# Designs tried in a protein design chat: VH-VL binders against Zinc finger CCCH domain-containing protein 19 (NERD). Part 3

Target 1, 84 residues: Zinc finger CCCH domain-containing protein 19 (NERD), of Arabidopsis thaliana (Mouse-ear cress) (q9siv5r801to884)
Amino acid sequence: SDETMEWASKELLDLVVHMRRGDRSFLPMLEVQTLLLAYIKRYNLRDPRRKSQVICDSRLQNLFGKSHVGHFEMLNLLDSHFLK

## First folded at step 8 (VH-VL; from r2 with heavy chain S56R)

Design t1
Fold by OpenDDE, look of step 9:
Structure t1 (fold): chain C 84 residues (1-84), chain A 118 residues (1-118), chain B 107 residues (1-107)
Amino acid sequence: as target 1 above (84 residues)
Amino acid sequence: QVQLVESGGGVVQPGRSLRLSCTASGFTFSDYDVHWVRQAPGKGLEWVAAISYDGRDKYYAESVKGRFTISRDNSKNILFLQMDSLRLEDTAVYYCARDEWADAFDIWGQGTLVTFSS
Amino acid sequence: DIQMTQSPSSVSASVGDRVTITCRASQSIYSWLAWYQQKPGKAPKLLIYDASSLQSGVPSRFSGSGSGSDFTLTISSLQPEDFATYYCQQTNTFPYTFGGGTKVEHK
């Protein structure tokens, strides 16, 4: 079952599990991106001044390794978190 | 006032190249992702390309991949669209637009028309 | 790609009418949905962002609603200057995609 497979890094799975209420099953990249955007909106993490960037909370800092991340940059960084 | 102004459109022959420009003013250009959107005569809006605020990341519509190149010069507040191997189906008004972090395109230029000679 | 199905393609209305335009996404886009107004020979103008937030300077007769995959733009009382074409757009996933448009014209 995909739920028992480690298809992503622990940092990305932390985000997925949080948004999906514990569901660890596989998600394709585009759906992961959708979840990430939803997370950012839910917790209001967009930078109000730099309209292309996110102010990372602790979860996103663990994921991206920085305090601020660009929208496009963020989406592209997700690639490295998929384990295949 | 916040403004985007496109230029560089005109009449071109198929297979030729054209470079469009979009000049930004009234805001910190380097803080925003920006996009190109086109509209064929009498048709709807079609997203063409996007470039990140720092110019490092780019996205393209499938219809223009390999032919169009989006770029920007933040020191001059200019967005570019290099269009190579132009086709008749590329006929359109080309708009540049400012992205408010995926919420919407809140600022648009007036557009620049690209057409083809017979 | 995410397809945006907009309906109707055109609507005939009179001043004072209530006008409703719908947009359906092929998959959930949460609230990453914008509405634009476009008049002939002009660039699109942002009306609604985040599905239901009214852009600054836009009259309150315009409103947006919906989430997930079904969205609605409403003009509560159509004014003469509102005859135009309207578009929805999803900004959830690249490539960004627009609806086919809705032309609001005189009855």
Scores: ipSAE 0.849, ipTM 0.946, lowest interface PAE 0.5, mean pLDDT 95
Fold by ESMFold2, look of step 8:
Structure t1 (fold): chain C 84 residues (1-84), chain A 118 residues (1-118), chain B 107 residues (1-107)
Amino acid sequence: as target 1 above (84 residues)
Amino acid sequence: QVQLVESGGGVVQPGRSLRLSCTASGFTFSDYDVHWVRQAPGKGLEWVAAISYDGRDKYYAESVKGRFTISRDNSKNILFLQMDSLRLEDTAVYYCARDEWADAFDIWGQGTLVTFSS
Amino acid sequence: DIQMTQSPSSVSASVGDRVTITCRASQSIYSWLAWYQQKPGKAPKLLIYDASSLQSGVPSRFSGSGSGSDFTLTISSLQPEDFATYYCQQTNTFPYTFGGGTKVEHK
């Protein structure tokens, strides 16, 4: 797909495609946030001790550039991955 | 004993300011995101604001955005709500609440009442 | 914003009755749904999180069900201490909206 036509970064599209079985159609921010939270719950990425933190797997580390990210922090970081 | 205790409520005039505090004890305050929730007399619960564990990320209900400021001091285990440009519609009991990683608010304070004089 | 529509707004019931309260989200919130109990002059108390998980110390007569946009809180056999107002809350997306409440009161 032409990169100038994509609605999201490569890293965000990787998450979207993974969770939506290959569907890379545009999702608004609310639906992307919902999908990200579903991903975190599905893979048990919440830190059991620090109840505000995500322990990033490889996909989230590619997306956020960190091995740990705050719950609220990741929502702010997500905005820069929208290319529209 | 895990506890949240609000203070700083009282009677104010519309257009004035008030600062609420919430003191945490019995748990590691800096591990948790925390929130303010309010309830007008005889009405339901309304989410007001949230602040991340480290104080860097803040979110507000549209009804208070630009007027209220949430903050925290992790060294003293205190959450704050600075309420400016107060309106009659802000009349409520204000609760602070602990966020259990988006599962729920598992610990609440007793609330502090904000009301208005003529 | 995600609107949370709770029904009924009130119910008159007797001790021993089965009480069912519903909550509908305007968008899918998957299972990011909590239920709270509130008695007059008191703070809300968590009952159910993740749509159906019972909070520690909450009696087993309380149960939650549903996913997506339709959720139910059930009290299997109402006790005198269960007369209260109940709220649902979504925690999927800010603002974390509450339902309008359901007052369970003595017939």
Scores: ipSAE 0.785, ipTM 0.918, lowest interface PAE 0.7, mean pLDDT 93
Fold by ESMFold2, look of step 9:
Structure t1 (fold): chain C 84 residues (1-84), chain A 118 residues (1-118), chain B 107 residues (1-107)
Amino acid sequence: as target 1 above (84 residues)
Amino acid sequence: QVQLVESGGGVVQPGRSLRLSCTASGFTFSDYDVHWVRQAPGKGLEWVAAISYDGRDKYYAESVKGRFTISRDNSKNILFLQMDSLRLEDTAVYYCARDEWADAFDIWGQGTLVTFSS
Amino acid sequence: DIQMTQSPSSVSASVGDRVTITCRASQSIYSWLAWYQQKPGKAPKLLIYDASSLQSGVPSRFSGSGSGSDFTLTISSLQPEDFATYYCQQTNTFPYTFGGGTKVEHK
């Protein structure tokens, strides 16, 4: 909130800035998906039992609003985080 | 044994419909995303469609979008592909495949052949 | 769509040869890359996932390497049962595209 004319929500920018060491530059959807998946692998967030789901850490819980999210579901949820 | 078995392939006329089925056994089907992949005779593999573990999210290749519908019935452990407005370029062996959380398709069925009569 | 360029399209080899197959993605896919083996009339069989992880039951002569956009599959010493077609697949983003395949055939 409070960011005007940014390309993404503050929750998505937090992920992007974290993964890109401070870089807030615009990324298209495919590159954001790549970063999100890299984040999930880096922090080992895949549910070892339900092989379709993410166990959200605090950052992903802020982004998706859930403690668990489906792999395909999270890709659909990203759209709402792109602004303007 | 972990297994996927396709059925419903056959010989059809262009413009007609077929429904393919894929029956899963030996694992908790509702824990997995699942896919259809096809292979035209003598050609490479082509991803066709995907459906999430709960059936809510679906994705399609551009070549089939609007004509094919993927669905699943988790109570019966069945994956479906409804193929409408069939074209000659849809000629292929159709495989169903289990998605191991995007790492790979670790289990494949034997395939079911869809062809056209002249 | 992410294009997967696989090369060579075929290779003639002898038992005992080292065979290397390459796959290039049109954009970064991190390590979301799998390799499959397919024999005529059979379903594909998973060999490698996560670019370099060997699937259970696959012989150790198979190995995968690479990340980002450039990947390789290596067969360190070709065996008679390894004559087959090999495919890479990216699973980073839909559509989950396959490479065009590499036929490994008898010299």
Scores: ipSAE 0.765, ipTM 0.913, lowest interface PAE 0.8, mean pLDDT 93
Fold by OpenDDE, look of step 14:
Structure t1 (fold): chain C 84 residues (1-84), chain A 118 residues (1-118), chain B 107 residues (1-107)
Amino acid sequence: as target 1 above (84 residues)
Amino acid sequence: QVQLVESGGGVVQPGRSLRLSCTASGFTFSDYDVHWVRQAPGKGLEWVAAISYDGRDKYYAESVKGRFTISRDNSKNILFLQMDSLRLEDTAVYYCARDEWADAFDIWGQGTLVTFSS
Amino acid sequence: DIQMTQSPSSVSASVGDRVTITCRASQSIYSWLAWYQQKPGKAPKLLIYDASSLQSGVPSRFSGSGSGSDFTLTISSLQPEDFATYYCQQTNTFPYTFGGGTKVEHK
């Protein structure tokens, strides 16, 4: 179905599939953002010193291409991972 | 000792401009995203704008887009809100607030009042 | 935008009463929900973050619960200093949005 088509980069889909236990069906941007925030909270990736940034694990490093990413920055970067 | 202090509020005429300031102390200002929140007299809280720790990313409420500009000077520990084309509905106490990475706004200033004269 | 529907808008209570305030988000916000207390002429004060985490220095009579779209703030035994207006806020998605507020008044 259209819902299971390739709608995002492999890096973003990796995150989505992980959080959704294998479900790779389409999610709108707002839900992807929510999922990302939930991921960060679940694995406690917020930088305790730099309160606006995340310490990226391997999955997030693949997604954002860096070891640290700002809160607002990563939200904006998600858009580039949606296939148009 | 962690503190935010707003200033710059006052009485203005519609259509005029005003710039608010928020001075941070007691913490590393440049490590935090910060926000403006306003409250009209006798009304609830309304989020106005946000700026990332490095000043690169900004978000605005629809009600102020195109009129307000948020900015910051991390070397001086100051947050700004440039308010242009002011309207009567902009009447409010304006608060600056520190963002604890989406958990909440844990530090607030005392607020600065913006009101209008005919 | 995410709408935050807060209820009730006001509640009359007495010292010692259990007070419950609810907040519903128009869509799931996970646990990115905060509660604030505000007294007249003062800035809001953070009470609860992450839906259920008590902010440092806040009395244990305050508690938060919920996830997804439905959230609750509870004051187990209302004290004289608790008469104030309370607000919920979602910090999941920009624009950030607040509930309409709940004024806790003397009965």
Scores: ipSAE 0.843, ipTM 0.945, lowest interface PAE 0.5, mean pLDDT 95

## First folded at step 9 (VH-VL)

Design u2 (from t1 with heavy chain Y53W)
Fold by OpenDDE, look of step 14:
Structure u2 (fold): chain C 84 residues (1-84), chain A 118 residues (1-118), chain B 107 residues (1-107)
Amino acid sequence: as target 1 above (84 residues)
Amino acid sequence: QVQLVESGGGVVQPGRSLRLSCTASGFTFSDYDVHWVRQAPGKGLEWVAAISWDGRDKYYAESVKGRFTISRDNSKNILFLQMDSLRLEDTAVYYCARDEWADAFDIWGQGTLVTFSS
Amino acid sequence: DIQMTQSPSSVSASVGDRVTITCRASQSIYSWLAWYQQKPGKAPKLLIYDASSLQSGVPSRFSGSGSGSDFTLTISSLQPEDFATYYCQQTNTFPYTFGGGTKVEHK
């Protein structure tokens, strides 16, 4: 079905699959954002000093291409990972 | 000693402009995303706008989009809210607040009142 | 936008009472939910963040619970200084949104 098609970059799908235990079905942007925030919280990736920043693990570095990413920046970068 | 202090509120006429300021002290201002929240007299809290730590990303409530502009000067530890085309429904106490990375707004200013006259 | 439905809008209570306030999000917000207390003429004060984490300096009689879309703020034993208005807020998705507020009044 359409829901199982490649709808995002491999980097974003890696995150989605990880959080959804293998489920690669389509998610709207807002749900992807929620999932990303949950990921950050689950693995405690928020910078304890720079309270607007996330310290990217290997998965997030692969996704965002940087070691640190801002909260708002991160949300905006997700759009580029959706296949249109 | 961590503190936010709003200023710039006052009485304005509809259609006019007003710029609010929020001065931060006691913490590294540039490490935080910051927000404006307003509260009409006797009403609840309404999120107004947000700006990222570096000023690059901004978000607005639909009610103020196109009329209000949020900005910041990290060298001076100041947050701004430029309010243009003001309407009676913009009457409120305007608070600035520090964003603790999506957990909550842990620091608030005392607020500055914006009201209208004919 | 995510709507936050807060209930009740007001509650009459006495000192020592257990007070419960609920907040429902129109969609899942995980645990990105905060509770604030506000007294007349004052700015809101953060009580609970991440749905259930007690803000530093806040009395332990305040607690938060819930995840997904349903959340609760509980005051285990209401004190005189707790008479105020309380608000929930979601910080999951822009625009950030607040509940309508709950005024805790003297019975």
Scores: ipSAE 0.844, ipTM 0.945, lowest interface PAE 0.5, mean pLDDT 95
Fold by ESMFold2, look of step 11:
Structure u2 (fold): chain C 84 residues (1-84), chain A 118 residues (1-118), chain B 107 residues (1-107)
Amino acid sequence: as target 1 above (84 residues)
Amino acid sequence: QVQLVESGGGVVQPGRSLRLSCTASGFTFSDYDVHWVRQAPGKGLEWVAAISWDGRDKYYAESVKGRFTISRDNSKNILFLQMDSLRLEDTAVYYCARDEWADAFDIWGQGTLVTFSS
Amino acid sequence: DIQMTQSPSSVSASVGDRVTITCRASQSIYSWLAWYQQKPGKAPKLLIYDASSLQSGVPSRFSGSGSGSDFTLTISSLQPEDFATYYCQQTNTFPYTFGGGTKVEHK
């Protein structure tokens, strides 16, 4: 789990690798946001009643540390998953 | 039944401040992220600002960042836009809009006009 | 920012015409695209969300298509009430950018 050698946290790379069929290549923030939103739509994770919320599956719970996260909130949380 | 109603527009002088309000009714306001969108006379639509359902996450267009502040009071079903250091290019009709989980803005207010006197 | 290039800027058409409006995003936005209609002095009205889903109460002569970067709005048979300005909007990434608009005018 040596995330300090990668461009992103282990949790973000897990999402990226899943969505890109194993491709671990660097993605800028804009493309990561697009991929995250595609993931949420693909797995129907939007709360059908609270139209501002994600109901996290296990992968997003690992990524965000919460069982529920706001749409705008998750965008703010992504920045900390980009590493130097 | 579901509606948004803007108020607080008017004629101001450049460099002054104005506060817009948007009152929501007929739906659970705190379930939704909400936005301000503006339209200069004879021009297209420009997204201005957004605020999360709980008021904690805010986003601004670069043209208004540092001058405008979006806020909300969920107990009173009101969205606000505090506009400071107003410029002539801020002349527009200002709309509030309900965010249907990023699918679209499905409910819009009627708009409130902000213009300037010299 | 994601630029939304909308074409044409205006179109002259007659009642009964098929009208097609295009919108291109500067990067992929998957299906996070909405179409709005606006009449003078009125607020925008949602027509299409998720690129192709028809909003409730919108006539079936309106349709949307596309995904990724290229999108179209089609009015299959223009009606007198359809003379208006149309906007696309991407909702993938802040700022939620609108296209420049397409004014559909009576020929």
Scores: ipSAE 0.784, ipTM 0.918, lowest interface PAE 0.7, mean pLDDT 93
Fold by OpenDDE, look of step 11:
Structure u2 (fold): chain C 84 residues (1-84), chain A 118 residues (1-118), chain B 107 residues (1-107)
Amino acid sequence: as target 1 above (84 residues)
Amino acid sequence: QVQLVESGGGVVQPGRSLRLSCTASGFTFSDYDVHWVRQAPGKGLEWVAAISWDGRDKYYAESVKGRFTISRDNSKNILFLQMDSLRLEDTAVYYCARDEWADAFDIWGQGTLVTFSS
Amino acid sequence: DIQMTQSPSSVSASVGDRVTITCRASQSIYSWLAWYQQKPGKAPKLLIYDASSLQSGVPSRFSGSGSGSDFTLTISSLQPEDFATYYCQQTNTFPYTFGGGTKVEHK
């Protein structure tokens, strides 16, 4: 595995580590998006009424800074969590 | 009854512009992301563009980037597709579709045909 | 972009036959896979979402299976109204992409 230090924010790495069973190695943006979508489906966080929205749990609230986030908005917000 | 109805298609010349409309009814339009999908005669389905519920975020297929603009008016329940610099390869039936948060497109319009004069 | 390879492109079948259509994604799309039915001159109709969930109102003879990269649509017993073209679609990553389609026609 890649031992690169802090390729993403603590909040994003928390999500990645959770979904990858502790593996915190680098992932490209598209793969991170896939993991995020999988996370949302796994924990059934889609708003059943507002079909463009996600109801954020504590992990996603830490990531996005809000209780609700749009699908497209969420994908775009991920970019700011990648560190250079 | 939930439905989408496209309009604005027709016969155009290459290089010209055309604006398609899609009117939603029977559901809360502003709760949904929506898409355009097209289908050339005798061919398969091709995703064209998407717009978020609030109109702030947009995505485009590479084949239409820089030429097509997707927009919406939630106060009127209308989705638009502004098509500029039209090409022969843009010939297709254009569908608007409702997005069930990435699961699928569960509602489609009847489509509107865009074709070119010979 | 994610490529969706659908097979076969066409299949000849008779009423009562079991029909199987496959769709392979160029990378994992988890379960963000939908199946549609389209008849000539009509808009596509959603059959299956989330790879295996039957859309409301769709007959139970339709079923979807698979996850990751390999997916299957099955018609357990083909009916006269099932002769049509079928498409898979991934909704995991923009740009969204469709399979090339499978035409189910009379033998």
Scores: ipSAE 0.844, ipTM 0.945, lowest interface PAE 0.5, mean pLDDT 95
Fold by ESMFold2, look of step 14:
Formats: sequence, C-alpha cells, structure tokens
Structure u2 (fold): chain C 84 residues (1-84), chain A 118 residues (1-118), chain B 107 residues (1-107)
Amino acid sequence: as target 1 above (84 residues)
Amino acid sequence: QVQLVESGGGVVQPGRSLRLSCTASGFTFSDYDVHWVRQAPGKGLEWVAAISWDGRDKYYAESVKGRFTISRDNSKNILFLQMDSLRLEDTAVYYCARDEWADAFDIWGQGTLVTFSS
Amino acid sequence: DIQMTQSPSSVSASVGDRVTITCRASQSIYSWLAWYQQKPGKAPKLLIYDASSLQSGVPSRFSGSGSGSDFTLTISSLQPEDFATYYCQQTNTFPYTFGGGTKVEHK
C-alpha cells in the first residue's frame, strides 16, 4: 500500500497500476515481463526499422531513463525495479 | 536474398569443444536480435540461446548455461555458438534464427549437425 | 519457464480435410505466439505470428486464433503440400519454448 512497503519502484508500479486498472498487487518477474510486453504492443512502441528496439513513451522513459531501449536490454533493466 | 547459413557442425567426442558459425546476408544484421535453436534427431525444437543486436545482452537455456557461449561479429555479419564440454544430449541439428521483435523467428538457416563418436 | 502443451501429437487426414491443432500456455502470453511448419530434413517455416497474423507468402487456408493461454492453428482445406509437422512457440518470456509438435500425415 504505502511506498516504503511496496514491492516495486514508483515507476514500475505506475506501469502495473495503469495496465491492471488500479491493482498494485505483487507480480513476479515473469508476469511483469508479460505486462511490459503487452504495454509495448498495445501502444505500438516497437521501432518499425530496428527490430530490436523500443521507442519509449513518457512512462517507459521514466522507467528506463532513456528515449530508446533494446528489447533484451529492457528485460535486464527491469530487475532493478523490484524492491523486495 | 535474405539468408542465414550455418557451418561448423561435425562428429566430435564427448567433453570436446566445437564452434558453430551462422553467416547472415541480404539484410541489416545489426538491426536484429538473433538466436540458436536445436533439434535432436526425430525430436522437437529446443531454444538454446539468444544475443541482442549489439552483442551486450545474452540469454541461455538452463541445459547449456556455463558450457555454451553465444557471440556475434556485426562487421562480418556472423553469429557464433562456442560449445564447450559437449555431452551426448547436445546431439542435434543447430539452427540460427532471426528475431522479428519477438513476433516470431521469420528467417532460419538450414542447420548444421552435431553428433558424437566414441 | 512457460510450458507449451500442443495437441494432438499426430493426426491422420486426407486432402480437403479441415485440420485443427491447439496449444496451451502455462501462463498468459497475451498474443506472443507463433506457428511454424517443418518438413523432414528442412528448417521450420513461419506461418503465423502474433497469434493470428499470416506471414507474407503463406496461403490463406492457414489461420490462427486465440489469446492469453489457448491458441489454435487451422488448415481450412488440407493440400498435399501441407503434410508436415507443426510447432507453436511462445515468444513472451525466455526461454522461448516450443510445443511438442503435431505431425499431420496421410490417412
């Protein structure tokens, strides 16, 4: 519920809450990866030329700190957003 | 034409090493993440390893972690699989495949066979 | 790991038959599912991506449906060149697991 007890960073929770219509319940890494990929497909964030890249919207730029991120790269970056 | 061509397969002894190559042509190799997939004779497909477009991020199947190393040379359009500590269970045709941004593997090589003799 | 359960393992069919193959994922993979055709001694060939999108050059008798965890490949009227083994693959999460395959063979 409050930020000091949350399982994930503010930026990751913003994505989760958005995709799950307000539900901020814990999700394991694999389910978060699924949700992130669904987000990317829903908003057409894949680079149509570079078939390995994401063109970040404002939410993903807050999450990853970059305007562009690699598909495999973002999966590695996601781990640091789990606060345990 | 868009192609992937594997080479380097052969007959080896258990415990030895082998290096597979996959040469890409007809497309911008550095735009794509790429994978190795294997298929034991008469069996189904098994994903083996993946490497990002720039070579920095690598993922492996548990069955090959610590023994296989994926790498790429974008200046030569080549994907590699270094296979160390080979076991009988590694017997397979090895394919390289192009990743269409996780939609699918849209281009495959014809494969290279790795087998064993005692 | 996401398990992909493919059914049936084999089907005997005649030219002109409608053939249906199913895959079930052990967790939701949204639409990150591909279907491949493979003939003996050849590499797999992509048929369907994104669960239902037909790859360029693939005949319209092939179609895919489903989302989440249950997916279907349909061949509306089997042709002689369609006797082959078919695989589904999830591309949601590493390892990118394949189904066990479905062999479509001459009755």
Scores: ipSAE 0.767, ipTM 0.915, lowest interface PAE 0.7, mean pLDDT 93

Design u5 (from t1 with heavy chain S30D)
Fold by OpenDDE, look of step 11:
Structure u5 (fold): chain C 84 residues (1-84), chain A 118 residues (1-118), chain B 107 residues (1-107)
Amino acid sequence: as target 1 above (84 residues)
Amino acid sequence: QVQLVESGGGVVQPGRSLRLSCTASGFTFDDYDVHWVRQAPGKGLEWVAAISYDGRDKYYAESVKGRFTISRDNSKNILFLQMDSLRLEDTAVYYCARDEWADAFDIWGQGTLVTFSS
Amino acid sequence: DIQMTQSPSSVSASVGDRVTITCRASQSIYSWLAWYQQKPGKAPKLLIYDASSLQSGVPSRFSGSGSGSDFTLTISSLQPEDFATYYCQQTNTFPYTFGGGTKVEHK
């Protein structure tokens, strides 16, 4: 695991660390997407009426900068949180 | 009565274009992401493309990238699939399906057949 | 891409039999797994979503289990109307992918 440099924004790492019980080692984009989907399911954040959107909790609001986010939009926004 | 109804299928020649339509009724169309799925005769299901509720984000199967274009008109409750540069391997029944936010496709159309002249 | 390996490809069974179909994902998909039933000349019908949730209107003899990479669809007591082809699908990652299908036919 690579822990020498930060590979993602503080907001994304907060989500990753939360889901991985403190493990902040690098994850590929597809695995980060999987964790995000799992997070949304775990905390039941899908909008029950608008079946394409998520109602963001405080953690996701910090990540996406909005109170509501589309499924596809959310996946695309993750790219900007990966550091080069 | 929630439903999707495909149309536009037919017999085409290789290299030609065809546009499929899918009309939604009985639910709020612009609340849902929607997909195209196809099935070659006697074969399994293959995901083709997806479009977000607002039409801004799209995904495609590698087999159709650069040839197919998914779009929607939410004011008319219609989903489209523009198919260009058609190939024999595109022969299939094409279904449109409603996405329950990654859980599953809970509503499907009856499908429309795209085939090629001999 | 995530590959979905479905087995068996076909199964011969009789009314009243217990039928089990498995689906394995090439990587973890959490619980983003759906099962569909398809009859000849008809569109697929959703049976199970979120790996184990029964779709509204589907008989209770259908059940789904599993998480991560290994999933199972079970028909506890096969009925005449259950002879059909069944498909699994992962909805975790684009491109979405289906299993190869399992045809349940008369013995």
Scores: ipSAE 0.844, ipTM 0.945, lowest interface PAE 0.5, mean pLDDT 95
Fold by ESMFold2, look of step 11:
Structure u5 (fold): chain C 84 residues (1-84), chain A 118 residues (1-118), chain B 107 residues (1-107)
Amino acid sequence: as target 1 above (84 residues)
Amino acid sequence: QVQLVESGGGVVQPGRSLRLSCTASGFTFDDYDVHWVRQAPGKGLEWVAAISYDGRDKYYAESVKGRFTISRDNSKNILFLQMDSLRLEDTAVYYCARDEWADAFDIWGQGTLVTFSS
Amino acid sequence: DIQMTQSPSSVSASVGDRVTITCRASQSIYSWLAWYQQKPGKAPKLLIYDASSLQSGVPSRFSGSGSGSDFTLTISSLQPEDFATYYCQQTNTFPYTFGGGTKVEHK
């Protein structure tokens, strides 16, 4: 339970904990990507006009630092949130 | 109305290069991420590469990484695949496909064949 | 990489039969699963996206079900134009992997 020794950034853990109902255990990149996409679908965050983009809610703005992010762009940004 | 058309396939020799083109029409091309998918004769579908709507983010299958380069020219509505160091294993019909925000590839071209003489 | 295991590899069927094709992902992909139909010499045609949503213009005899790692495409009453090869594809992360295909052919 020590945050300074966690496998991911605070922002990524917030997403993971939210989607996994409190489970903070390690999740590999592939499963994190699945979880992120599930989050985007659950909250209808896909831009209905530009079919390549996310309109970020507050949680994704904290995670990515942007109000809008490209689908492929966000996958590239995710790597920096894994702490090793 | 909505259409993708591939071109540039042909018969080549191993080790040579080839550039494929895919021309889009009937939709706003730079709203979409786009992909290349290939199919060897008598075989299944294999994803090859993807490029973001603005051309900045690119992804490749391991089998082509370092040899193939995906690019796009949004002012001309064209997607490209530069194929260098071609191998016999690259023999396939190459399709371009439109990405409907990860739901599926909803629009495909009819494909262009890349094959080798022997 | 996410492995997509599709079965059976072929189905011998008659017009009017119910045909069921399955697809299993090596990890959960939620509902990021599409089904395609392909006829010889043609590009794949989208049938189902989001595991169960029917693409516009696709007959209602096609249906998809499942979530997580186990998915099914069903053709409720096979028609002559349905003899084709069918592929599943996961779209939750790269590489976007396809199943090996299922050829539905005449008895």
Scores: ipSAE 0.711, ipTM 0.896, lowest interface PAE 0.9, mean pLDDT 92

